# Ledger of designs, part 3: VH-VL binders against q9ut70

Target 1, 155 residues: q9ut70
Amino acid sequence: MTIYAFYIYSRKCECVFAHRWKPSDRNSMETLVSQLEQNSIEDDMEKLIFGVVFSLRNMVKKITADQDQFMSYTTSKYKLHFYETPTNLRLIFITNPKIDSLTHVLQQIYTTLYVEFVVKHPLYTHVPPSAEEGGINCEIFRITLDRFVRTLSCF
Below, E stands for the ipSAE of ESMFold2; O stands for the ipSAE of OpenDDE; V2 stands for 0.75 times the mean of E and O plus 0.25 times the DockQ between their complexes.

## First folded at step 1 (VH-VL)

Design k06 (framework fv_clesitamig; at its last look DockQ between E and O 0.04; V2 from the best seeds 0.00; counts 0 for: pae E 15.6 > 2, unsure alone 73.8 < 75, grease 18.91 > 18.9, placed apart)
Fold by ESMFold2-Fast, scan of step 1:
Structure k06 (fold): chain C 155 residues (1-155), chain A 123 residues (1-123), chain B 110 residues (1-110)
Amino acid sequence: as target 1 above (155 residues)
Amino acid sequence: QVTLTESGPALVKPTQTLTLTCTFSGYSISSGYYMGWVRQAPGQGLEWMGTIYHSGSSTDYASWAKGRVTISVDRSKNQFSLKLSSVTAADTAVYYCARGVYDYVWGSSFDYWGQGTLVTVSS
Amino acid sequence: DIQLTQSPSFLSASVGDRVTITCQSTQSVYSNNYLSWYQQKPGQPPKLLIYAASSLQSGVPSRFSGSGSGTDFTLTINSLEAEDAATYYCQQLNSYPPYTFGGGTKVEIK
């Protein structure tokens, strides 16, 4: 298994969506239902992503004055893939460090899944609620995201 | 409706540890805010000491404060605390807690401040 | 380490005057605009006036304005009022989340 987690951060640097995968549960529907219900944001992971996203953006600003749409950050144990939308949402994959860029995949998730199942929802708001307020609470998005990610050749 | 209130001793002896508490109300701790501690010696400017992310998982301290300052959060009491060890007369100041906000478009600023508490270090 | 230098450190002006305070950074601030201005009146805590170099905080009078980018920033009070007697501070973010304040500019009314 090479894709560990997916996150969405708001422009206020709040985690508003989190979904994690474990090697033991990727092919079980009963396990999937349990994981979806237990999905939560870990403080340590949230801190790491927040710091890395900010650091990554700052690095781009030193090289390029006015553009920082997408980048990745690699350590010995994982690779963070990062895509920033025009509305300042950050979509993040945490993967095995050997995986090639997932920029296109993050863009596809935004344009085909997020827009379809979250933005077009009758209760859509331009400022996502914080995680404590339920974050992005769209079961269809979470289920469809999980199915989509499991079909990727690098999963 | 957002309020921050500092509390702690007004007098501390040299070499002791100063402990201050900031009690907040009017907002949710889970809303992506920071809590900063800023002090001001009599007649001097503002000096940032450190900040803590609302979850308690990220702290940053001023260079001079490393080893002397510890900031922590107690979610059950809606409180942030500052501990400053081995105090000297140079630590005499008004101590403020301030709520920080970070936004990728608008940057970082302290939008609400406590009233400040004067701490005098004297034998 | 980014340092902020304010000029002048002290000024005395009359009600109705236009007052300009400058803040210089030793390095470009993050995104060229991560700079805020605060007002501190005697015996009171600081109050946020301007964020993102030029955005006016809600509830702050329109006579206050901010400008500049990168390393050079200014705070302008278009028509000074007696209540504006205070010390003004600039503040920047040089990395997440360390903060630096300028030395302050004391504004006195003649």
Scores: ipSAE 0.005, ipTM 0.545, lowest interface PAE 11.9, mean pLDDT 75
Fold by OpenDDE, look of step 2:
Structure k06 (fold): chain C 155 residues (1-155), chain A 123 residues (1-123), chain B 110 residues (1-110)
Amino acid sequence: as target 1 above (155 residues)
Amino acid sequence: QVTLTESGPALVKPTQTLTLTCTFSGYSISSGYYMGWVRQAPGQGLEWMGTIYHSGSSTDYASWAKGRVTISVDRSKNQFSLKLSSVTAADTAVYYCARGVYDYVWGSSFDYWGQGTLVTVSS
Amino acid sequence: DIQLTQSPSFLSASVGDRVTITCQSTQSVYSNNYLSWYQQKPGQPPKLLIYAASSLQSGVPSRFSGSGSGTDFTLTINSLEAEDAATYYCQQLNSYPPYTFGGGTKVEIK
């Protein structure tokens, strides 16, 4: 398993959805994810992840022209993949560092799964998800996401 | 045309390991597809054994199959494999490989099946 | 683990009859996308008939239809034909494995 976690952040930079996959093997990142679940420190991790992304995005904007976009960040232990939707949702994958950019996959998740199961959901209030309101509480989305991700060649 | 073909021994002795191969054609390994193994004992219903996604990195097994069943993939050969260890007479069945499809519109199902191969466990 | 119970296990009907097979799940299927129906004729592999609870697989006659939601699903053959003699299975893929099959319903033609 090379995909470790998936996050959605609101336009307010709040984590509104998180899903973590059970490690199939033991590497540093997978172990970390597992430990986070066990220690109930998920909130802190979510904030940290976004903090990193925010900082990197700002850096990109300052150093490069407006056409340059932040897509991924790689360490020796993991790779963070990033996609920002037109509605300013931020989708993030945490994967094995060897995995190629999944920005297009994140886009697909948004345009198909998120739009279909969250935005078009009968209970969708057309209000952007917020952490205060419990985030994205759509089980169908979670299940579908899980299954979709599992079908990826890089999973 | 999508085709799946099961191959392997028709007869296996008790305590041995049953190994089957599923060769597929007519489609490429891609996101949205997975492979499942299903068996059917004579005169009985369908029994799901396990599933492997084309990446080969993720597998799911039936509770009864855990520890006995291993599913793997060889992308270079377009083949999936099933290994069932410590077989008994109870493992006598027709074994099917089936292509699983997942799509947010199509849902999830096994849309193509092999013809199945009968495996008899006997001394 | 989720279980599927089909009813009846066996039925005999005449050509032209309306036939209904039920599949009941011990757990709610959150999305109909994860309930399928299969037809298996003697000596043949299963054939997908219905996916997503109510969607007809390509090439399947329109006399077949699926319905239901939650825990209760039905396969209907509007006008039974002789070639419909087979065993029918439902399967759920709603949640994590097992991807359980129903026990099957054998349909015979009188």
Scores: ipSAE 0.017, ipTM 0.645, lowest interface PAE 6.0, mean pLDDT 85
Fold by ESMFold2, look of step 2:
Structure k06 (fold): chain C 155 residues (1-155), chain A 123 residues (1-123), chain B 110 residues (1-110)
Amino acid sequence: as target 1 above (155 residues)
Amino acid sequence: QVTLTESGPALVKPTQTLTLTCTFSGYSISSGYYMGWVRQAPGQGLEWMGTIYHSGSSTDYASWAKGRVTISVDRSKNQFSLKLSSVTAADTAVYYCARGVYDYVWGSSFDYWGQGTLVTVSS
Amino acid sequence: DIQLTQSPSFLSASVGDRVTITCQSTQSVYSNNYLSWYQQKPGQPPKLLIYAASSLQSGVPSRFSGSGSGTDFTLTINSLEAEDAATYYCQQLNSYPPYTFGGGTKVEIK
């Protein structure tokens, strides 16, 4: 498995959607080795996500000709792929560090899946719904996202 | 082995706020898991109340519970909590805390449950 | 919310019988494997039996099995034992959130 997780953060730096592809060996059982590996990867991911979100909040104060910002950041264990829209919605992949940039895939997810299933969602009064409101809870979006990501050659 | 223990009052008066705490042993609250509260009125079925992700930043509630239920996490105490406001006799139930494993391919399930605590709402 | 209907609500059977319990959703299901089964004995919390519709949880006897897809799911006990007297619940997560439980099926030994 090469793609580990996908996140959407709002402009308030709230996680409003999260999806992971890294299954456990058993859904109810853990081993010391599996726990250590999972915790280590997730701790590094939390630090990396915070750093990217914080950095981009600072960078928003600079005016650029380019309204979309495409970035990636790599550690020894994983790579963060980043895409930010002009409205400061932030889409993130976490992958193994050897994957080429997936920023173009993040943009495709935004323009195709997010627009169709989240922006056009008849029950959301604002987009994205806040984390306090439960975030993005659309099952069609989650299923369609999972199927799309699994068709990627790097998956 | 992972264990969960509910703690809180056994008796609560109508209109008060019920507060319950769940403490983990054999597991530290960490990424990759969520925690939930499920209740069961005497002689009745299981009723999901809400779920919180390990970070405390993502909370989901049953439709009937929205506006009445608050779930929170304290990772430093290895605990998560339930607040249920404006209780009535209909809220008398056994309250369970549970840990869930989320996996999009294999689905979500509650793999570890507390023993439950009976809370009675009476005047 | 997605509603789950379990049938029967109550069942009485003899040791050695094959027992089937059904769980049907009231709405279309977007994923075929977002269903779990739990066993609850009197005075005890629920215990996970089956996840992903058909995957047996570790430590659960092989006489338990799950099947089904779409809107219709079945829990089967192939040879009922006295210790299987319990209430059984299904749970579905195809509309995230909320997560819902079925109404339960109480199984008693004759």
Scores: ipSAE 0.000, ipTM 0.490, lowest interface PAE 15.6, mean pLDDT 76
ESMFold2 (binder alone), look of step 2: mean pLDDT 87; pTM 0.915

Design k07 (framework fv_clesitamig)
Fold by ESMFold2-Fast, scan of step 1:
Structure k07 (fold): chain C 155 residues (1-155), chain A 123 residues (1-123), chain B 110 residues (1-110)
Amino acid sequence: as target 1 above (155 residues)
Amino acid sequence: QVTLTESGPALVKPTQTLTLTCTFSGYSISSGYYMGWVRQAPGQGLEWMGTIYHSGSSTDYASWAKGRVTISVDRSKNQFSLKLSSVTAADTAVYYCARDSYGSGSYWYFDLWGQGTLVTVSS
Amino acid sequence: DIQLTQSPSFLSASVGDRVTITCQSTQSVYSNNYLSWYQQKPGQPPKLLIYAASSLQSGVPSRFSGSGSGTDFTLTINSLEAEDAATYYCQQLNSYPPYTFGGGTKVEIK
């Protein structure tokens, strides 16, 4: 398995949406290898998330509409892919480190899935709820995201 | 022409496992579509059972179906299959395979259906 | 869990009549329009008629139309033909389970 998790962070650098792909969600041929990979990165996930939050806070000051200074961050066990939307949302993939940049894919998720299934949802509000308030409570977005990601050649 | 055809046993004994296969004709399963199973008991309405992505890596099951239903895919044969374990008389139904349209747009509906196959569970 | 209720469960009408079938959801369907209609004739698989509440599937006669939003949806046959004798089902996608079907409406020709 090559795509482990997807996150959306708000303007305040708070996680407002999270979705993880477990090894059991993949075909039998890849399951054993994916289980070992997923278990190893879960131990490091707190370190990764702390680093992401810290980096996102620092970048609020440095990123402009014409310049993306943070495309990816790679370790031996995982790679973080980053895309900042015009509405100041930050979309993140956590993947196997061998995967090429998915920034374009993150942009597609925003323009085709987030806008369609979250912004146009009857319960949409101008400010996403905090993670403690349940974050983005949109099960159709979660289902659509899951289906879309599973169609990617790198999943 | 694109068609779906179900095949499998017409009669299954209680407690056994029912296995049905759906064969695609006229297009490749690797086209990126989701494939689903829907059943209909005699004289009753439609009941969704589950869907699977063409690679076999993603499956969604109805809540009652988890633990009893397994859906799998064989892309080399253009087939996907349903296994339903521990069958009872309540599983007597016409079983349909169907193509989930998600691959063609943002709306999800079943745009192509097989002919259906009647399965009777009887001792 | 989201439930779909169709009304009436049975209707009998004459060729040329305008008939309507309703589908009510216990909660708003996603984007207020994630609702489809299917036609099933005896011994045949269901056939998609309408998707996204009001979009006519290619090859389906224009006498069929869909309307509604949120929790209340209607399928209309503007001028009933003998070949329209069938059971009609609404179907929504919102949450798990992803696909919920209504109980069906049987249409008979007098």
Scores: ipSAE 0.000, ipTM 0.503, lowest interface PAE 14.6, mean pLDDT 74

Design n01 (framework fv_namilumab)
Fold by ESMFold2-Fast, scan of step 1:
Structure n01 (fold): chain C 155 residues (1-155), chain A 122 residues (1-122), chain B 107 residues (1-107)
Amino acid sequence: as target 1 above (155 residues)
Amino acid sequence: QVQLVQSGAEVKKPGASVKVSCKAFGYTFTGYYLHWVRQAPGQGLEWVGWINPNSGGTNYAQKFQGRVTMTRDTSISTAYMELSRLRSDDTAVYYCARGRFLEWLSYYFDYWGQGTMVTVSS
Amino acid sequence: DIQMTQSPSSVSASVGDRVTIACRASQSISSYLNWYQQRPGKAPQLLIYAASSLQSGVPSRFSGSGSGTDFTLTINSLQPEDFATYYCQQSYSTPLTFGGGTKLEIK
C-alpha cells in the first residue's frame, strides 16, 4: 500500500542519499497526530535499517552466471527491498510489508534516474559525498525520484 | 555561528555588468548549495539560481540564462553572482541564501545574507 | 513554471488578533512549501518548511498547514514584531517560485 522511504548506501555502508515520504492527509488525521506518527515511523525505520546494513556488511553475495540476485527483508511492520548496482551502490526501499515486486523498480531508478541525473550530471563525483556532507546533492534526481515514485500504483 | 556576508551596494549604467559576493562563515562551505534571490524595490522575491560550491556546478532560472554567471572560491569560502547587460528593471536587492534539505523534504533557505542593493540608472 | 498566488495581498490587524494567510499553487506540490517573514529593511527569515514544520527559534504562535495546492500560514496571537511581509515558496521544482507576498499592517 505505502512506500515510506528510499535510501542509497555506499560501498562502505554509509548513507549517501535519503528521501522519506510524510504521512499524508489521506489518513484523515489531525496535523499534530500525523506529525507524531511520522516521528514514530522514523524511529522504527532507523532501527530496521541499522539491523539490515549490519547484516549486509557480513553478507556473502552469490551471483549465478545468468541471473542477478536481489534481496528483500520482511518484518511484521516493514519490508526492505534491496538492489545492488554494478558500482556497488545499494538502493533500498522501505515499504508496507504487503507490497511486492519493487526490486525491478529500484533497478529502473538506477538505470533511468540515477545514471541520467546523477552520474551524467556536471556536479557528479566518482565517490558520492558522505551523509555528513549532505550526501548526494542533486536537486533534479530528488525531484524526479519523488515524482516517479508517486506515479507507482502502490504509493 | 552561521553567517553569510555580502559585498556593498553598487550603482551601474545600463549595459554594464555587476558582480556581487557572498562570504560564508561558521559551516563547511562545500557542504551546502548557495542560492541567489532578488527583490526589486517594493516587489516580491524572485529566484535567480544556485551554485554547488563543492563542484562549481550551477542551475539558473531560464529568465537569466545567458546573462548570469555564478562562481565560487573555496579557499576564501566566497560565492559570486555576476549579472551582465544590465537593464533598469534589474534594479533590486540581491540576496544569497543557504539551501538546506532534509532526507525527504526539499530545499529551504535557513540562512540569508544581508542583501546587496544594485541600482541600474542612466 | 509553478505559479504561487497569495491572498490577501495586504491585511490590517491589531496586536492579539489571529491572522490567516493563504497560498495557492498552480499545480500540486505535495508538502514542498516554505514560509518566510521579511521585516522592513531586513533579509527574509525562514518560519516554516515542508508546509507545517516550525523552524528552530521561531515562536509557536506561527503554524502552517495544507498540502497539494492550498496552504495556510496562521499567526495565533499577533505581536508587534509580526508586522511584516510574508512569502510562501514552492520547492517542488525549479525554477523555485515565491508568492507575491502578504503585507501585514498595523490597524
Scores: ipSAE 0.000, ipTM 0.498, lowest interface PAE 13.8, mean pLDDT 77

Design n02 (framework fv_namilumab; at its last look DockQ between E and O 0.05; V2 from the best seeds 0.00; counts 0 for: pae E 15.5 > 2, placed apart)
Fold by ESMFold2, look of step 2:
Structure n02 (fold): chain C 155 residues (1-155), chain A 119 residues (1-119), chain B 107 residues (1-107)
Amino acid sequence: as target 1 above (155 residues)
Amino acid sequence: QVQLVQSGAEVKKPGASVKVSCKAFGYTFTGYYLHWVRQAPGQGLEWVGWINPNSGGTNYAQKFQGRVTMTRDTSISTAYMELSRLRSDDTAVYYCARDYGSGSYFDYWGQGTMVTVSS
Amino acid sequence: DIQMTQSPSSVSASVGDRVTIACRASQSISSYLNWYQQRPGKAPQLLIYAASSLQSGVPSRFSGSGSGTDFTLTINSLQPEDFATYYCQQSYSTPWTFGGGTKLEIK
């Protein structure tokens, strides 16, 4: 498995949705699995994601406003794929460093799954709900996302 | 210009507590973890812990669990480290350092605060 | 805890020399290895991050290499300002630990 995690961050740089997949590649992934099980890599990943989200927030304000932004960032252990909507909703994949960019997949998740299940959700007063309100807590979205991601050829 | 400015030197007796401050300038305080690292005279560097200024969450080295408390005040962009039940081997310069995130490295350091525990 | 062992503990060298400093981790830390320079009475300063990446403003005579457990810092053509103490640091797992330091002195 090459896709490790998916996140949505709000305009306020709050994580409002997270979904993680258990890695199955034992050779190159033993270190990552050990780090996740020790809870230390999750802390480092959150620092990294926050730093990328914060950096891109500043770059978008300096270069272009109200346009989609795409970025990837690769380390020796993983690749971060980033897609930001004009309303500063931020969708992120964490993957194996060797696969091609998945920003088009992030955009597809936004236009098909997020719009259908989160934007149109009858119980949300605003979209996305803040992290203090529990964020995106919609089981249909989570299940549909999981099934969709598992159909990807790189998964 | 990014900088971290720490409180002044302290002299304490064994058993007392010390609270060191670290004020951040020139960047978004809540955007980066802050770490505390100490250095005893003539010795190497020792990691004490980190604080996430956004959430207030902390992680302490096991050696300091139960004696250290890290806090922050986001309204004045200031982090604090309090070390209690001081011993003579706590005599050290205490640094705060900014964690850049990617690669988990310390790109900016405070000037250091000398804490002397004499008895 | 991941133990970081630096060698040598001190090096005497002349301006213009090439110096290498070794750092060994007690277990694999991938490339999560940073190098700092500390001049007497000053805070440490970042030189190298992610094993081999130069921090902005660091002269190109500094280079880092290694992955896994064995890492080196190399200083080509020493300058007078390079005489300081150097520390490696792993940021792979908490507690984040430093090597014991290498003091680089003028011969």
Scores: ipSAE 0.005, ipTM 0.500, lowest interface PAE 15.5, mean pLDDT 80
Fold by OpenDDE, look of step 2:
Structure n02 (fold): chain C 155 residues (1-155), chain A 119 residues (1-119), chain B 107 residues (1-107)
Amino acid sequence: as target 1 above (155 residues)
Amino acid sequence: QVQLVQSGAEVKKPGASVKVSCKAFGYTFTGYYLHWVRQAPGQGLEWVGWINPNSGGTNYAQKFQGRVTMTRDTSISTAYMELSRLRSDDTAVYYCARDYGSGSYFDYWGQGTMVTVSS
Amino acid sequence: DIQMTQSPSSVSASVGDRVTIACRASQSISSYLNWYQQRPGKAPQLLIYAASSLQSGVPSRFSGSGSGTDFTLTINSLQPEDFATYYCQQSYSTPWTFGGGTKLEIK
């Protein structure tokens, strides 16, 4: 397995959704993610991820005239894939560092899963973009996301 | 049903300006980037730029920097492209197109607006 | 800027034929390649995104392949409505650029 985690951050930079996949025995990052989960350090991890994303975003804004550029951040242990919607929703994949850019996958997740199962969900009383400010407690979204990710060739 | 409906054909003199509109239907206007692409008669497609309808942020091709201005009115889900200092080689069909994400692929297109620049 | 080169510029084929159109990028664009179909007098329509993903509603006879610099659009068993001009487009880096197009004509 090469995909470790998926996160959604609101416009207020709050993690509104998190999903982690069970690691295989061969990847140190997978082990790390597993350990973080076991030690209830999820909040810290989410904050760390946000910090990195925020810093990168600010850097891009300062260096380039372009907004909302696709970006990735690679370390020896993982790759962070980033996508920001026009509504400033941030979608993030954490993967094996060898995985190619998944920006298009993140876009697809937003347009086909998030929009359909979260934004248009009848149980949600908020309309976009206000719906993005709250936590995503949509089990259908989680299930569908998991299924979708598992179909990826790089999973 | 997603639809992009553009304004009608324009005929302009060199040096003039043209402003084309693109009204979005069937989706959240501010949720998707909107691009403009033009096509000269009998020629290929040329990217002009994009606008973020939510923030109003824009990105123009260098070729059009200083001459193109993209704007939007969120209250009526309408985007605008204004091209100034028109010249004959600006004669083209101008399309607005919705981006599936942030500058990836264009899944819906307007019907196009023919802009003719002639003396 | 990334240059996109399509080949051939035109191709003649018959209904039922298999047709392949090539698109080459001047540099690696990973899988950030899209294909569009444009019928005469109409706006372009998305066929394939991310090099090989079929757009919803597009017939399965259309397929895309490739990565890096070389990409291919394949149309199996051509239908009358498939005679049009096809464009590849990279979405790897701004400015977005299109290939020169391939006109598919009826033989």
Scores: ipSAE 0.011, ipTM 0.600, lowest interface PAE 9.6, mean pLDDT 85
Fold by ESMFold2-Fast, scan of step 1:
Structure n02 (fold): chain C 155 residues (1-155), chain A 119 residues (1-119), chain B 107 residues (1-107)
Amino acid sequence: as target 1 above (155 residues)
Amino acid sequence: QVQLVQSGAEVKKPGASVKVSCKAFGYTFTGYYLHWVRQAPGQGLEWVGWINPNSGGTNYAQKFQGRVTMTRDTSISTAYMELSRLRSDDTAVYYCARDYGSGSYFDYWGQGTMVTVSS
Amino acid sequence: DIQMTQSPSSVSASVGDRVTIACRASQSISSYLNWYQQRPGKAPQLLIYAASSLQSGVPSRFSGSGSGTDFTLTINSLQPEDFATYYCQQSYSTPWTFGGGTKLEIK
């Protein structure tokens, strides 16, 4: 598995959508040590996401809004692919560090999947709901995202 | 386990009002939209409206505008549908149903509440 | 409002048969189409969502297909518990609307 997770963060740096692709099911005899190692890895990934989003939010305040923000960030364990939309949503892929940049794929997800299935839906609000308000709970977006990502050559 | 439990059957006279309850169990009540759907005896399903339990926001089918009011009480995870100025053609089973998400589906339904309007 | 038309309104079949139910929307609804099963005296139960996705716990003999305006529910190798009324529903635009239902009866 090379693509681990997809997230959408709001202008307020709140996670409003999350989807994870699990590796093959773990041995049912999982040990405490294995559980602690997995929890540590997940904690590191979440902190990385928050740190990057927070840093970019601060930088955006100093930049003109003429262009979309595109970037990727690589660590020894993960590569974070980042795309900021014109509406200030932050779309993130977390992948294996050896994967080529997926920033263009994130832009495609926004323009062809998010706009079609979330923004155009009658229940959509102009600003995505916060996590406290239930976030983006659009099942058809989740389904079509999953199907689309599984067709990528790097999945 | 997720469950929606509705109030018992009601018999009303024309012109009266009825208030049906739907209590949610096994999930975060404010995280999902709740819809009301009715079914007249021997007929199909008809959407009445929805409520956002978090905000209290509502949307009603045009046919029921001015007669239906949807509310909720988050402290007891219960939604209500009140239909006023009842007519005989309001006789139906009224269901509440959970909306998994915008553009999705009704994954859990209440057992239904029979409302009979007769003189 | 988006009008949903189901055909046929009733169908008679035997256990083991393959049954097909059609649903047509008055305008394009993409894949925002759900199928529900309603047994006599019971609440509807979700079978298929997003036109072709099988709900957890629903037998694999049920399948859905279609997009845009024309949709189909198929039941392969009909079982006794499948004799019920089936409804399609669009969730593309408010008001959410249902087809008129298809009653599946024992032949």
Scores: ipSAE 0.005, ipTM 0.533, lowest interface PAE 12.8, mean pLDDT 79
ESMFold2 (binder alone), look of step 2: mean pLDDT 93; pTM 0.946

Design n03 (framework fv_namilumab)
Fold by ESMFold2-Fast, scan of step 1:
Structure n03 (fold): chain C 155 residues (1-155), chain A 124 residues (1-124), chain B 107 residues (1-107)
Amino acid sequence: as target 1 above (155 residues)
Amino acid sequence: QVQLVQSGAEVKKPGASVKVSCKAFGYTFTGYYLHWVRQAPGQGLEWVGWINPNSGGTNYAQKFQGRVTMTRDTSISTAYMELSRLRSDDTAVYYCARGGYDFWSGYYTGFDYWGQGTMVTVSS
Amino acid sequence: DIQMTQSPSSVSASVGDRVTIACRASQSISSYLNWYQQRPGKAPQLLIYAASSLQSGVPSRFSGSGSGTDFTLTINSLQPEDFATYYCQQSYSTPLTFGGGTKLEIK
């Protein structure tokens, strides 16, 4: 129950879509997260996103780096899942580090949700607007993504 | 130089277990995943699984789940693959191969170094 | 599981020929595709990684192209030592899967 956020980055490494799941969006019977803990998680998330952007810019040949060497943040709090589409979009889940790879799920989101609700939309352009220009603005995609993610056993 | 050296050929009867070793030289043993790939006589390549020598974590192809166990000993830079309840169709050359994991992409690299292979023959 | 299909299963060619081998994935694997050469009685050798990157020490007559689901290995000017079996492999997700192989034979 540990999917925290979903992002889409363009080939220019600009965030064009963002969606976060707050602890309150999950079962109300779960342990309450303190305000300080929530603030710490949000600060760590910002640092992790910075690291993601930096690494995506440096990733050219997909040559191995030791998995542990990148964990300058904390391995106890986050795991990053990555999927690069044929159109050079980069789909990212940020989750609890104990979740198994969600790369297949990211691919399903692209092929079944993004293609259907964004690419086939009458106002679609092949180059998404930058985040400063509002990014990907498709409410049906956001709603459908949220519903789909909530059905996952690891949510 | 980077080398992976495997144990010698094995002949086993159906129902037995076999344990193949793969000793790494010339690089940091815990820096790369070790994959196991088999090839039956005259057939193609089949991925068995990987071990992360740093964590001891493993991932096995579903076909081998419950029969294969991968382990390592970091003190001697050696990985092991044990296959139990052997059948005649397990007869194959078993290779260990070094592969990377790109943390940021979550994807595996190509296998840049391979062991020489270990022939495992299962016959009555 | 991601299925990898190679075509053709065998090809006959002469020294100096340009040979192409195709590999198709059952789903998008981005550029996480590797090509291997296996000579009889030997372990496979990595030729191309990340769809198009030439492995160190591999002759420049080998090249790879493609992304998503369709990939090609090209040997520009075939040499006698190139008569071998070639395999593609997706390294996108576990289980890592190989194509069925393409045997390159002397014509």
Scores: ipSAE 0.000, ipTM 0.492, lowest interface PAE 15.5, mean pLDDT 78

